VH-VL binders against q9umr5. Designs and how they scored, part 343

Target 1, 268 residues: q9umr5
Amino acid sequence: SYKPVIVVHGLFDSSYSFRHLLEYINETHPGTVVTVLDLFDGRESLRPLWEQVQGFREAVVPIMAKAPQGVHLICYSQGGLVCRALLSVMDDHNVDSFISLSSPQMGQYGDTDYLKWLFPTSMRSNLYRICYSPWGQEFSICNYWHDPHHDDLYLNASSFLALINGERDHPNATVWRKNFLRVGHLVLIGGPDDGVITPWQSSFFGFYDANETVLEMEEQLVYLRDSFGLKTLLARGAIVRCPMAGISHTAWHSNRTLYETCIEPWLS
Key: E = the ipSAE of ESMFold2; O = the ipSAE of OpenDDE; V2 = 0.75 times the mean of E and O plus 0.25 times the DockQ between their complexes.

## First folded at step 14 (VH-VL)

Design gl7 (framework fv_mavrilimumab; at its last look DockQ between E and O 0.93; V2 from the best seeds 0.88)
Fold by ESMFold2, look of step 14:
Formats: C-alpha cells, sequence, structure tokens
Structure gl7 (fold): chain C 268 residues (1-268), chain A 123 residues (1-123), chain B 111 residues (1-111)
C-alpha cells in the first residue's frame, strides 16, 4: 500500500485549492490517505511562520505516528518553508519524500498583489525597512523576505529564513541539520513562468547576488558550507530538480503533466 | 447586496428538457461562481454542478454527466442550468447559489441562494 | 445513503444545547476539506450558518458554533429558541466524487 501524503498549503490558501492534486493522487495511487492540513487559512496565513510551524507540527504528529513506514510531504509556496522547518525541528520525523512545490526556499524579493495591498506605496527596493523591523517580522511574508541589497539587515533581523538556512548562528543549528538530513528525498519543483516567486530559482535554492544575477544552488554559500545539509543530500543522490515552464503560481497543484512528471514518481 | 432571482415553475413530461435561469444582481458573474443544488420533495439537498470558483470551468456531479449543461451570460449576469432526458425522479426544487471566497478566512461557501424553481415531471 | 452522515432528527427544550453530527470519510472531511452548515426553514431556501468549519457569517448568532475533528464535524446550538426549528445540512468536498456533497439533513425540533 502507499505511504500517507500530507499537504501544506501556501499564503491565503485553502484545502479546496488542492482538490485536483488529490484527485490525481487518487487516480494513480488508489487507497493513498491524503490530508491537506486545514490550518492557518486566509488571514491566519500571515501569522509568524514559527507559530504556523508549531501548529502544523501538532497536526502531523498523529498522522506520522499512525504510519511508522513513513509519510510524504507536498508543500506549496509558503508551505514549503513551513515543511522545511518541520523537518528541522522534529527529532523523529519519518518523511520519505519532501516535495517542495514552487516554494521560496531561498526567500522572496518580488512585489506581489498581497504586498501591494498591504504596503501600497512601498516597492521591493524599500520593503526591507518594514520587513527587517520587529513589527514586520510578525508577518509571514517578512519572515522570508530576502533583500539581496541589504544582506546584513536580513542576517540580523530575519527570525525565520536566516535561521532555517543556517545563515545565522543559533543553538539548534546542528540538531536541525541532523533532523533535516533524515528525509529520504528532496524534490524541488518550480519554473520560469511562475510569476510570483522572485527569483523563480528560489524554488531550487537559487537566489540573487547584489547585482540581481541569479546564482544557482551550488553557487550559494549555504550549499558550499553545507549549512543545513544541501551538499550532503546532493551527494547522496537525494535531491531531485524538476523545473517546468508554462505554469503560473496558482496552477502548480492543478496541472496534470506537472503532477505526472514531478510528483507522481515520488509517492511510494 | 447580492440577489439571485430564478425563473418560474415548470411542468414537463418525461423525456423533455428544462432550462432554469438565475439572474444575479448586486455583483457580477466574473467574480462569483454559480452552482446548482436540487431538492426532491421531502428529501435533502443534492449538488448538481456549477462553475469552479478557481478556474471558471463547468463541473458536473457524476450522476448528471451527459444530461446537464450549465452556462453563464456575463453580459446579462444570468446563469442557466439545462437538464435533459427528464424522469419523474427529477421532480424537485432547483436552487442556484453563489460560491464565493472569503479572503479573511480563506474559505469557500454557498453564500447567496435563489428562491428556487419547482420543476415537476409527470405524464 | 449520503456520503456525509447526519442523524435524521434531534430535539431539545428551549434554552438547552444540542449538537448535530456530520460523519464523513478520508475522501472528504478526513482529507482536510472544510465543512459548511446550512439552515433551511420550511418552504425557504437554505441559509449559510457556518463555513470553513467554524466561521459565522454576519447576522448569525454566536450560539451557533461549528467544529471539525478527524473525519467528522459538529454543529452546536446553545440557548435553543423556537425559531431554530429547521432542517440542518452539512457540506464538504469529496475527492472520489470530484464534487461538493451535502449530508442527508437533520430535522431539529424544539420541544
Amino acid sequence: as target 1 above (268 residues)
Amino acid sequence: QVQLVQSGAEVKKPGASVKVSCKVSGYTLTELSIHWVRQAPGKGLEWMGGFDPEDGEPVYAQRFQGRVTMTEDTSTDTAYMELSSLRSEDTAVYYCATVSYDWETGRYSFDYWGQGTMVTVSS
Amino acid sequence: QSVLTQPPSVSGAPGQRVTISCTGSSSNIGAGFQVSWYQQLPGTAPKLLIYGNSNRPSGVPDRFSGSKSGTSASLAITGLQAEDEADYYCQSYDVSLSGWVFGGGTKLTVL
């Protein structure tokens, strides 16, 4: 029989948005128990990401306990950051495949409709003044805001992303790395036509340098230092990169070709 | 405020078709999706189909596949449900309802309902 | 037999609390799909009472509350009033049917 699948949604998302993905899984892997975690919906998705991680942790514990053979995670957009933090903080998680579906894993440096609504006169070039403040860090979007032109402010102020990336020293860094490395596979999904994740290569642990030139995963300091285990995972053959063009940000979980190519093979 | 006004009651013979209209006012069909729910006399609610609130494509309940067509005319803000090959068990009140997304809670609901259209199928 | 199972009837005296259960499966409520509740007075269209498991739209009194756990949901009505006498339906989405589903309905009688 197939391992249970746990789905973690993104910003301003709902379980209904994943109905097509769940239908694809039901068709190709009949009998698979799939759970979309129905937490932090709507405005609640703006709560600090550590608060969300704690709530999602409580929800996944009983599912993992009932499945000693392991589970899979499919984590979309902001949800991919929640899931990566879960893998770090859970000493005994049993995740086989962590499927990161167009998630801003190295951060976000792009204007969005939500940012325009929240800060209508601000642009990405000056949002660091808001996001790298104590008030700004109370919002999930700011927890992974990554301004390549203000990296020192990012490293000092980030309460979430800089910590789970191992970019700032903290007492749990070694334990979190060890926990993360217990995952069976890391499946990275994203593409150039996403339109929201900026740069889209953030979904593959790529990101801008100070000139806004994208450096790929293997050129990132967090990879080179192996700060949370990416280099180790790649050496084990545990990282799968599955880019796909032609998919907008809201369509990743409703595209059958994307599912069949990038997701289905990992749902053992 | 959103209001849904449906066409009047219909009496049909078995094998015929019926087309029920649902006119929306106070909002536009471009931002809301219309779904159809029927209720046989003395029975519960049964979802028939509607326009998916995320992709805008019609989706039909499996038991009505091939017999139902749902359309929208955005120029008049009117939705239509046509059910063909009518049987006596299709006798029911047919409701239209809006499906909308609540930004603050991140949830979908059937918020506003039409008054219902009684369709009677008898020889 | 409906995909979401509700008791056919429930009753309570004025001022009391009643609950109405809605039992689903791993293909609907258990998959994480939200539960909504509707009140239907005789001869009228359904009215939204609860959406997203526990949210009340404007104008719905706080004596109506909803919850979800596992594969089941519950509507609680406290401080029962005569006007609460109605039919109540739960609703969710089902992956196996690829569609929205309603419970069979529960008739609430205020004694």
Scores: ipSAE 0.800, ipTM 0.898, lowest interface PAE 1.0, mean pLDDT 92
Fold by OpenDDE, look of step 14:
Structure gl7 (fold): chain C 268 residues (1-268), chain A 123 residues (1-123), chain B 111 residues (1-111)
Amino acid sequence: as target 1 above (268 residues)
Amino acid sequence: QVQLVQSGAEVKKPGASVKVSCKVSGYTLTELSIHWVRQAPGKGLEWMGGFDPEDGEPVYAQRFQGRVTMTEDTSTDTAYMELSSLRSEDTAVYYCATVSYDWETGRYSFDYWGQGTMVTVSS
Amino acid sequence: QSVLTQPPSVSGAPGQRVTISCTGSSSNIGAGFQVSWYQQLPGTAPKLLIYGNSNRPSGVPDRFSGSKSGTSASLAITGLQAEDEADYYCQSYDVSLSGWVFGGGTKLTVL
């Protein structure tokens, strides 16, 4: 039998948004128990990510308990960060495949229409003033805002991304790394035509340097320092990178070709 | 507030086709996702299909695929549902309805309904 | 025969509390899809009563409430009134059918 699949959504999503993904799984892997976690939907997805992590943890624990052979996680967009944090704080998770579906794993620094409606009076270059404030960090988007021009503010004010990345020292860094390394495979999915995740390489742990040059995962300090286990995972062949062009951000969970190429192989 | 006004009752022979209209007001048709639900006399509600609220593509229930066609005329803010190869079992009240997304709750619902169109199929 | 199973009928006296169950499966309610409820008065079109498991549209009295657990949902009506006599339908999305699905409906009689 197939291992259960747990789906975690992104910003302003509904379980309905993942109907095609579930249909694909049902068709290709009949009998698979698939659950879209119906938590923090709509506006509630703007709540602090740590709050979301706790909520989702409560939801996945009983599912994991019923699946001693393990489960698969499919986590979309913002959900990918939630899942990474979830796996970092859970010392007893049994996740076989963690599928990060177009997630800003190294953060977001974009001036897209997707963010424009939320911050209509702010430009990308000025958003740090909001996001790195105490009240800004009460919004999920600000929890993974990563301004390459204000690294000091990011490192000191980011209450989520900087911590799960191990970029800022904290007492749980070693334990979180250990927990995250329990994952069987980390499947990273994204692409250049996403249009929302900025840079799109963030889905593969790439990101801007101070000159807004995109550096690859292996060039990132978090990798070089193995701060949360990326280097270790790569070394043991546990990281899978699946880039795909021609897919917009809102289509990653509804594209059959993408599913067959990047998701289905890891749902055994 | 959205209002949906449907065309009048129809009487058809078996094998014929029927086309029911649904005129939208309050909002433009381009702003809405129209779906169709029918109800046989004394029976329950049955979803037939509609335009997906997320991608705008028409989606039909498997039972009606190949026999139902849903179209829209944005110039007149009117949605249409055509059902062909009519059978006596197709005798029902046909409703158009809007499917809306509430961003606050992250929920979809059939929030507005037409008054219904009775279609009778008899020899 | 309906994908979502409802009791054919329920009844209650004015002022009482009644509950209508909606039993689904792992391919709809259990998969995480939301449940809506509709009220259909005799000779009228359905009306949205509850959406997203437990949300009330504007104009729906708070004596109507919805809940969801596991593969099932429930509609509760407190302070039952004569005007509540109607048919009630639950609704969700089903993966196996790739479409929206309704329950078989429940006729509520106010005694």
Scores: ipSAE 0.927, ipTM 0.955, lowest interface PAE 0.4, mean pLDDT 95
ESMFold2 (binder alone), look of step 14: mean pLDDT 89; pTM 0.920

Design gl8 (framework fv_mavrilimumab; at its last look DockQ between E and O 0.94; V2 from the best seeds 0.88)
Fold by OpenDDE, look of step 14:
Structure gl8 (fold): chain C 268 residues (1-268), chain A 123 residues (1-123), chain B 111 residues (1-111)
Amino acid sequence: as target 1 above (268 residues)
Amino acid sequence: QVQLVQSGAEVKKPGASVKVSCKVSGYTLTELSIHWVRQAPGKGLEWMGGFDPEDGEPVYAQRFQGRVTMTEDTSTDTAYMELSSLRSEDTAVYYCATVSYDWETGRYSFDYWGQGTMVTVSS
Amino acid sequence: QSVLTQPPSVSGAPGQRVTISCTGSSSNIGAGFHVSWYQQLPGTAPKLLIYGNSNRPSGVPDRFSGSKSGTSASLAITGLQAEDEADYYCQSYDVSLSGWVFGGGTKLTVL
């Protein structure tokens, strides 16, 4: 039988948003128990990510307990960060495949319409003033805002991304790394036509340097220092990169070709 | 507030086609996702299909695939449902309804309904 | 025969509490899809009563409440009134059918 699949959504998503994904799984892997976790939907998805991590943890623990053979995680957009953190804090998770579906794994730094409605009076260059404040860090989006021009503020004020990345020292860094490394495979999915994740390479742990030049995963300090286990995962062949062009951000979970190419192979 | 006004009752012969209209007011049709639900006399509600609220594409229930066509005229803010090859079992009240997304809760619902159109299929 | 199973009928006296169950499966409610409830008074179109498992639209009294657990959902009506006599339908999305689905409906009689 197939391992259970747990789906974690992104900002303002509904379980309905994943209907096609579930239909694909049902069709190609009949009998698979698939669950979209119905937590922090809509406006609640703006809650601090650590709060979300705790909520989702409570939801996945009983599912994992019933599946001693392991489970698969499909985590979309913001959900990908939630899942990474989840796997970092859980010392007993049994995740076989962690599928990060167009997630800003190295953070977000972009002026998109997706952010404009939330910060209508703020420009990308000034958002650090809000996001790196105690008030700003109460919003999920700010928890992974990564301003390459204000690295000092990011490192010191980011209450989520900087910590799960091990970019800021904290007492749980070693344990979180150990926990995260329990994952069987890390499947990274994203693409250049996403339109929301900025830069799109963030889905592959790439990101801007101080000159807004995009560097790849292997050039990132978190990789070089293996701060949360990326280098180790890559070395043991546990990282899969699946880029795909022609897919907008809201279509990653509803594209059949993408599913067959990047998701289905890892649902065994 | 959205209002849906449907066309009048229809009487059709078996094998014929029926086209029911649903005029939208309060909002424009482009702002809404119209779905159709029917109810046979003394029976329950049955979803027929509609325009997907996320991607705007028409989606039909498997049971009606090939026999139902849903269209929209944005110039008149009117949605249409055409059912062909009518059978006696198609005798029912047909409803149009809006499917809306609530961003606060992250939920979809059939929040507004037309008054219904009775379609009778008899020889 | 309906994908979502409801009791055909329930009854209660004015002022009482009644509950209507909606039993689904792993392909709908159990998969995480939300449940909505609709009230249909005799000779009228359905009206949205509860959406997203437990949310009330404006204008719906708080004596109506919805809940969901596992593969099932429930509609509770407290302080039953004569005007509550109607048919009630649960609704969700089903991946096996690739579409929205309704329960078979429950006729509520106020004694």
Scores: ipSAE 0.930, ipTM 0.958, lowest interface PAE 0.4, mean pLDDT 96
Fold by ESMFold2, look of step 14:
Structure gl8 (fold): chain C 268 residues (1-268), chain A 123 residues (1-123), chain B 111 residues (1-111)
Amino acid sequence: as target 1 above (268 residues)
Amino acid sequence: QVQLVQSGAEVKKPGASVKVSCKVSGYTLTELSIHWVRQAPGKGLEWMGGFDPEDGEPVYAQRFQGRVTMTEDTSTDTAYMELSSLRSEDTAVYYCATVSYDWETGRYSFDYWGQGTMVTVSS
Amino acid sequence: QSVLTQPPSVSGAPGQRVTISCTGSSSNIGAGFHVSWYQQLPGTAPKLLIYGNSNRPSGVPDRFSGSKSGTSASLAITGLQAEDEADYYCQSYDVSLSGWVFGGGTKLTVL
């Protein structure tokens, strides 16, 4: 029998968007219970990420309790940040595979259609003025906005990303690291043709330096300090990197080849 | 205001095909996803297929695969459903409906419906 | 079971509250797919009544409400009126059928 799978969606998503992924799982792993968490849909996906984490935690608890042998998480886009926070704050989670599907794990620094809609007069170079304010931190996109040219403002103002990355000291850092390290595997999925995640290497814990040169995961300070456990996970062989070209941001959960290559092997 | 106007009733013999049209007004077909639902006399609603609202590809319910084709003509804003190898149990009212995404709620639904087209299959 | 189950009929007096159930499974409602509700008057096309479990489109009175819990959903009608006499269908998506699925329908009679 297969472990249950919990799916956490991204910004402006619908549970319907995952129908193909669920159908692939049903075909290859018949009998697997798969649940797309039906919370914070549409405009509610803009609520502060800590509020979303609390709501998703409440939904996940009964599913995990019914599956003492463990569960898997598939977490898409913004949802991958929600899931990483869940793994940190839940001292009783039983997650085997955390599958991060094109998620901005080191943050976002790119103009997108939803940013133009939400902040029509702003560009990525000046969004730090909005996002690094108390008012801006009430929006989920600002919770993971990461301007490489205003690092001090990011470190001071971020209410979410700088905390879960261990980039700012806090009293829960040791406990969050311990909880996160209980995951069996971290599966990182993304690719150069995503078109939304900027830089796309954020899905692999890569990110810009001050010159907008992408530094890979192993060059990041959070990795080198092992601030939330990435170096430890890599050393024990628990990190899987599965990049794939030719997939746009909205197609990751509806591509059969991507599923077979990057997801299917981890749904024990 | 979206309006869907379907073609008139059809009487067909077993083994024939039927092609029902659905004319869209108030929006264009490039903006809408059309699905088809049928209802046998005295029975419930049955989804047949349509153009997926997210990727725009046609999808058909398993029981109709091989017998149904759904197409669109964007120059006339008209959707079509063709069902072949008709049997008496295909006698039903055939509806077209829009499937739309509401970004405020993140939800899909069958928002607007055509008036229905009765297709009767008899020898 | 991979189909949505509704009671075949319900009835209520004018002004009363009526509830119509929709029972699904882990392959549809339980998988996280949203529930919609449709009202169908005799001889007419279905009309969207509730979408996304609990949202009312414009023009639907607030005495109609929807909810979802676990693998089931419910439509509630308060202040029942004669015009509410109709057939009611729930709908969701089902991964085992790879398609949209409707409940069998519930005939509401206003006594």
Scores: ipSAE 0.781, ipTM 0.897, lowest interface PAE 1.1, mean pLDDT 91
ESMFold2 (binder alone), look of step 14: mean pLDDT 89; pTM 0.924

Design gl9 (framework fv_mavrilimumab; at its last look DockQ between E and O 0.93; V2 from the best seeds 0.88)
Fold by OpenDDE, look of step 14:
Structure gl9 (fold): chain C 268 residues (1-268), chain A 123 residues (1-123), chain B 111 residues (1-111)
Amino acid sequence: as target 1 above (268 residues)
Amino acid sequence: QVQLVQSGAEVKKPGASVKVSCKVSGYTLTELSIHWVRQAPGKGLEWMGGFDPEDGEPVYAQRFQGRVTMTEDTSTDTAYMELSSLRSEDTAVYYCATVSYDWETGRYAFDYWGQGTMVTVSS
Amino acid sequence: QSVLTQPPSVSGAPGQRVTISCTGSSSNIGAGFSVSWYQQLPGTAPKLLIYGNSNRPSGVPDRFSGSKSGTSASLAITGLQAEDEADYYCQSYDVSLSGWVFGGGTKLTVL
């Protein structure tokens, strides 16, 4: 039998948003128990990510307990960060495949319409003033805002991304790394035509330097320092990168070709 | 507030086609996702199909695929449902309804309904 | 026969509490899709009563409540009134059918 699949949604999503993904899985892997976690939908997805991590943890624990052979996680967009954090804080998770579906794994620094409606008076270059404030960090988007021009503020004010990345020292860094390394495979999915994740390479742990030059995963300090286990995972062949062009951000979970190429192989 | 006004009752012969209209007011048709649900006399509700609220594509229930066509005229804010090869079992009240997304809860629902159109199929 | 199973009928006296169950499966309610409830008065179109498992649209009294657990949902009506006599339908999305689905409906009689 197939291992259960747990789906974690992104910003402003609903379970309905993943209907096609579930249909694909049902068709190609009949009998698979697939659950979209119906938590923090819509506006509630703006709540602090640590709160979301806690909620989702409560939801996945009983599912994992019923699946001693392991489970697969499919985590979309913001959900990918939630899942990474989830796997970092859980010392007893049994995740076989962690599929990060177009997630800003290394953070977001985009000036898109997607963000502008939330921050209508703020531009990309000025959002740090809001996001790195105490009240700004009460919004999920700010929890993974990564301003390359204000690194000090990011490192000191980011209450989520900087911590799960191990970029800021904290007492749980070693344990979180150990927990995260329990994952069987880390499947990273994203692409250049996403239009929302900025830079799109963030889905592969690439990101801007101080000159807004995109550096790849292997050039990142978090990799070089193996702060949360990326270098170790890569070394043991546990990281899979699946880039795909021609897919917009809202289509990653509803594209059959993408599913067959990047997701389906890891649901066995 | 959205209002849906449907066309009048229809009487058809077996094998014929029927086209029911649903005029939208309060909002434009482009702002809404229209779906169709029918109800045979004394029976329950049955979803027939509609325009997907996320991608705008028409989606039909498997049972009606090949026999139902849903269209929209944005110039008149009118949605249409055409059912062909009518059978006696197609005798029912046909409803148009909007499927809307509530951003606060992240949920969808059939929130507004037309008054219904009775379609009778008899020889 | 319906994908979502409801009792054919329920009854209660005025002022009582009644519940209507909606039993689904792993392909709909159990898959994480929300449940909505609709009230249909005799000779009228359905009306949205509950959406997203437990949310009430404007104008719906708080004596109507919805809940979801596992593969099932429930509609509760407290302080039953004569005007509550109607048919009630649950609704969700089903992956196996690739479409929206309704329960078989429950006729509520107020004694």
Scores: ipSAE 0.919, ipTM 0.951, lowest interface PAE 0.5, mean pLDDT 96
Fold by ESMFold2, look of step 14:
Structure gl9 (fold): chain C 268 residues (1-268), chain A 123 residues (1-123), chain B 111 residues (1-111)
Amino acid sequence: as target 1 above (268 residues)
Amino acid sequence: QVQLVQSGAEVKKPGASVKVSCKVSGYTLTELSIHWVRQAPGKGLEWMGGFDPEDGEPVYAQRFQGRVTMTEDTSTDTAYMELSSLRSEDTAVYYCATVSYDWETGRYAFDYWGQGTMVTVSS
Amino acid sequence: QSVLTQPPSVSGAPGQRVTISCTGSSSNIGAGFSVSWYQQLPGTAPKLLIYGNSNRPSGVPDRFSGSKSGTSASLAITGLQAEDEADYYCQSYDVSLSGWVFGGGTKLTVL
C-alpha cells in the first residue's frame, strides 16, 4: 500500500487548484490517501507563517499518527516554507519524502501582482522599508522577503526565514536541525520559466549575493556551515534536484510530465 | 450585477439535438466560467460540464462525454450547451450558472444561475 | 445514487434549529475539497447559500451556517421561518469522477 500524501498550498490558493495533481496520484497510485489541508485559504494565506505552521501542525498530527510507516508532503510555493518549518518544529514527524514544489526556500526578491496589490507604491528595491518592520512581518510574504542589498535588516527583522535557515542565533536551532534531518528525502522542484519565484533558483536553495549574482545551494553560507542540515542531507544522498523549464508558477501542480518525472517516483 | 438569461423551452424527438443559449449581462463572458446543470422532473441537480475557472478549457461530466458540446460566443456574451442523441431520460430543466473564485476566501461556487430551460424529449 | 449523501427530508417548527447533513468520501470532502450549499424554492433556480464550507454570500442571513468535518458537512438553520421551506443541495468536487458533484437533496418542511 502507498503512504498517505499531505498537500500544503501556497499564497491565495484553494484545494481546487490541486485537483489535477490529486487526479494524477489517483491514476498512478490508486488507493493512496491524499489530503489537501483546507486551512489558511485566500486572504488567510497572508497570516504570519508561524501562525500557519501552528495550524498546519495541528492538522497533520492525526494523519501522521494513523500512518506509522510514514507520510509524504507535497508543498507548493509559500507552502514549502510552511512544510520546512513543520519538519523543524515537530520532534515526532514521520515524513519520508518532502516534495518542495517551486517554493522560495532561500527567499523572494521579486515584484509580484500580490505585492503590487498589497503595496501598490513599492517595488522590490524599496519594499524592505515595509517588510522589515514589525507591521510588515505580520504578512506572510514579508516573512520570506530577502533583499540582498539590505542583508543586515533581513538578519535582524526576519521573524521566519532567517530563523528556519539558521541565519540568526536562537535557542531552538540545534533541535530544529535534528528534527529536519529525520526526513527521508528532500525533493526540490522548480525552473527558470516560473515567473514568480525570484530568483527561481531559490527553489533549489540558491540566491542572490549583494551584486545580484546567483549563488547555488553549495555556495550558500547556510549550506557551507550546515546551519539546518543541507550539507548533511546532500552527503547522505537525500537531496533530489528536479528542475524543469517551460512551467509557469501556477502550472506546477497541473503538469503531467512534471508529475511523472519529479513527483511520482517519490510517492512510495 | 451578473444576470444569466436562457433561451426558451424546447420540445424534441428522440435522436435529435438541442442547443440551449445563456446570455450573460453585467460582465463579459471572457471574465466568467459558465457551467451547465440539469434537473429532471422531481429529481436532483446533475452537473453536466462547463469551462474550467482556472484554465478556461471545457470539461464534461463523464456520463455526457461524446454527447455534449459547450461553446461560447464572446462577441454576444452568449454561452451554448448542445446535447445530441436525445432520449426521453434527457427531459429536464437545463440551467447555466457561473463558477466564480472569491480571493477573500480562496473558494469557488456556482454563484449566479439562469432561469432554466425546459427541454422535453417525447415521441 | 448520489456521491454526496443527504437525508431525503428534515422538518422543524418556526424558531427552531435544524441541520442538514452531507456525507462524502475520501475522494471529495475527505480530500480537502470544500462544500457549497444551495437553496431551491419550488419552480425556481437554485440559489447559493453557503460556499467554502462556511462562507455566506451577501444577502444570506446569518441564521444560515455551514461546517465541515472529516468526510462530512452540515448546514444549520436557526430561527426557522416559513420561507425556509425548500430543497437544499450540497456540492463539492470529486477526484474519482474528475468533476463537480451534488448531493441528492433534502426537502425542508416548516411545521
Scores: ipSAE 0.814, ipTM 0.908, lowest interface PAE 0.9, mean pLDDT 92
ESMFold2 (binder alone), look of step 14: mean pLDDT 89; pTM 0.923

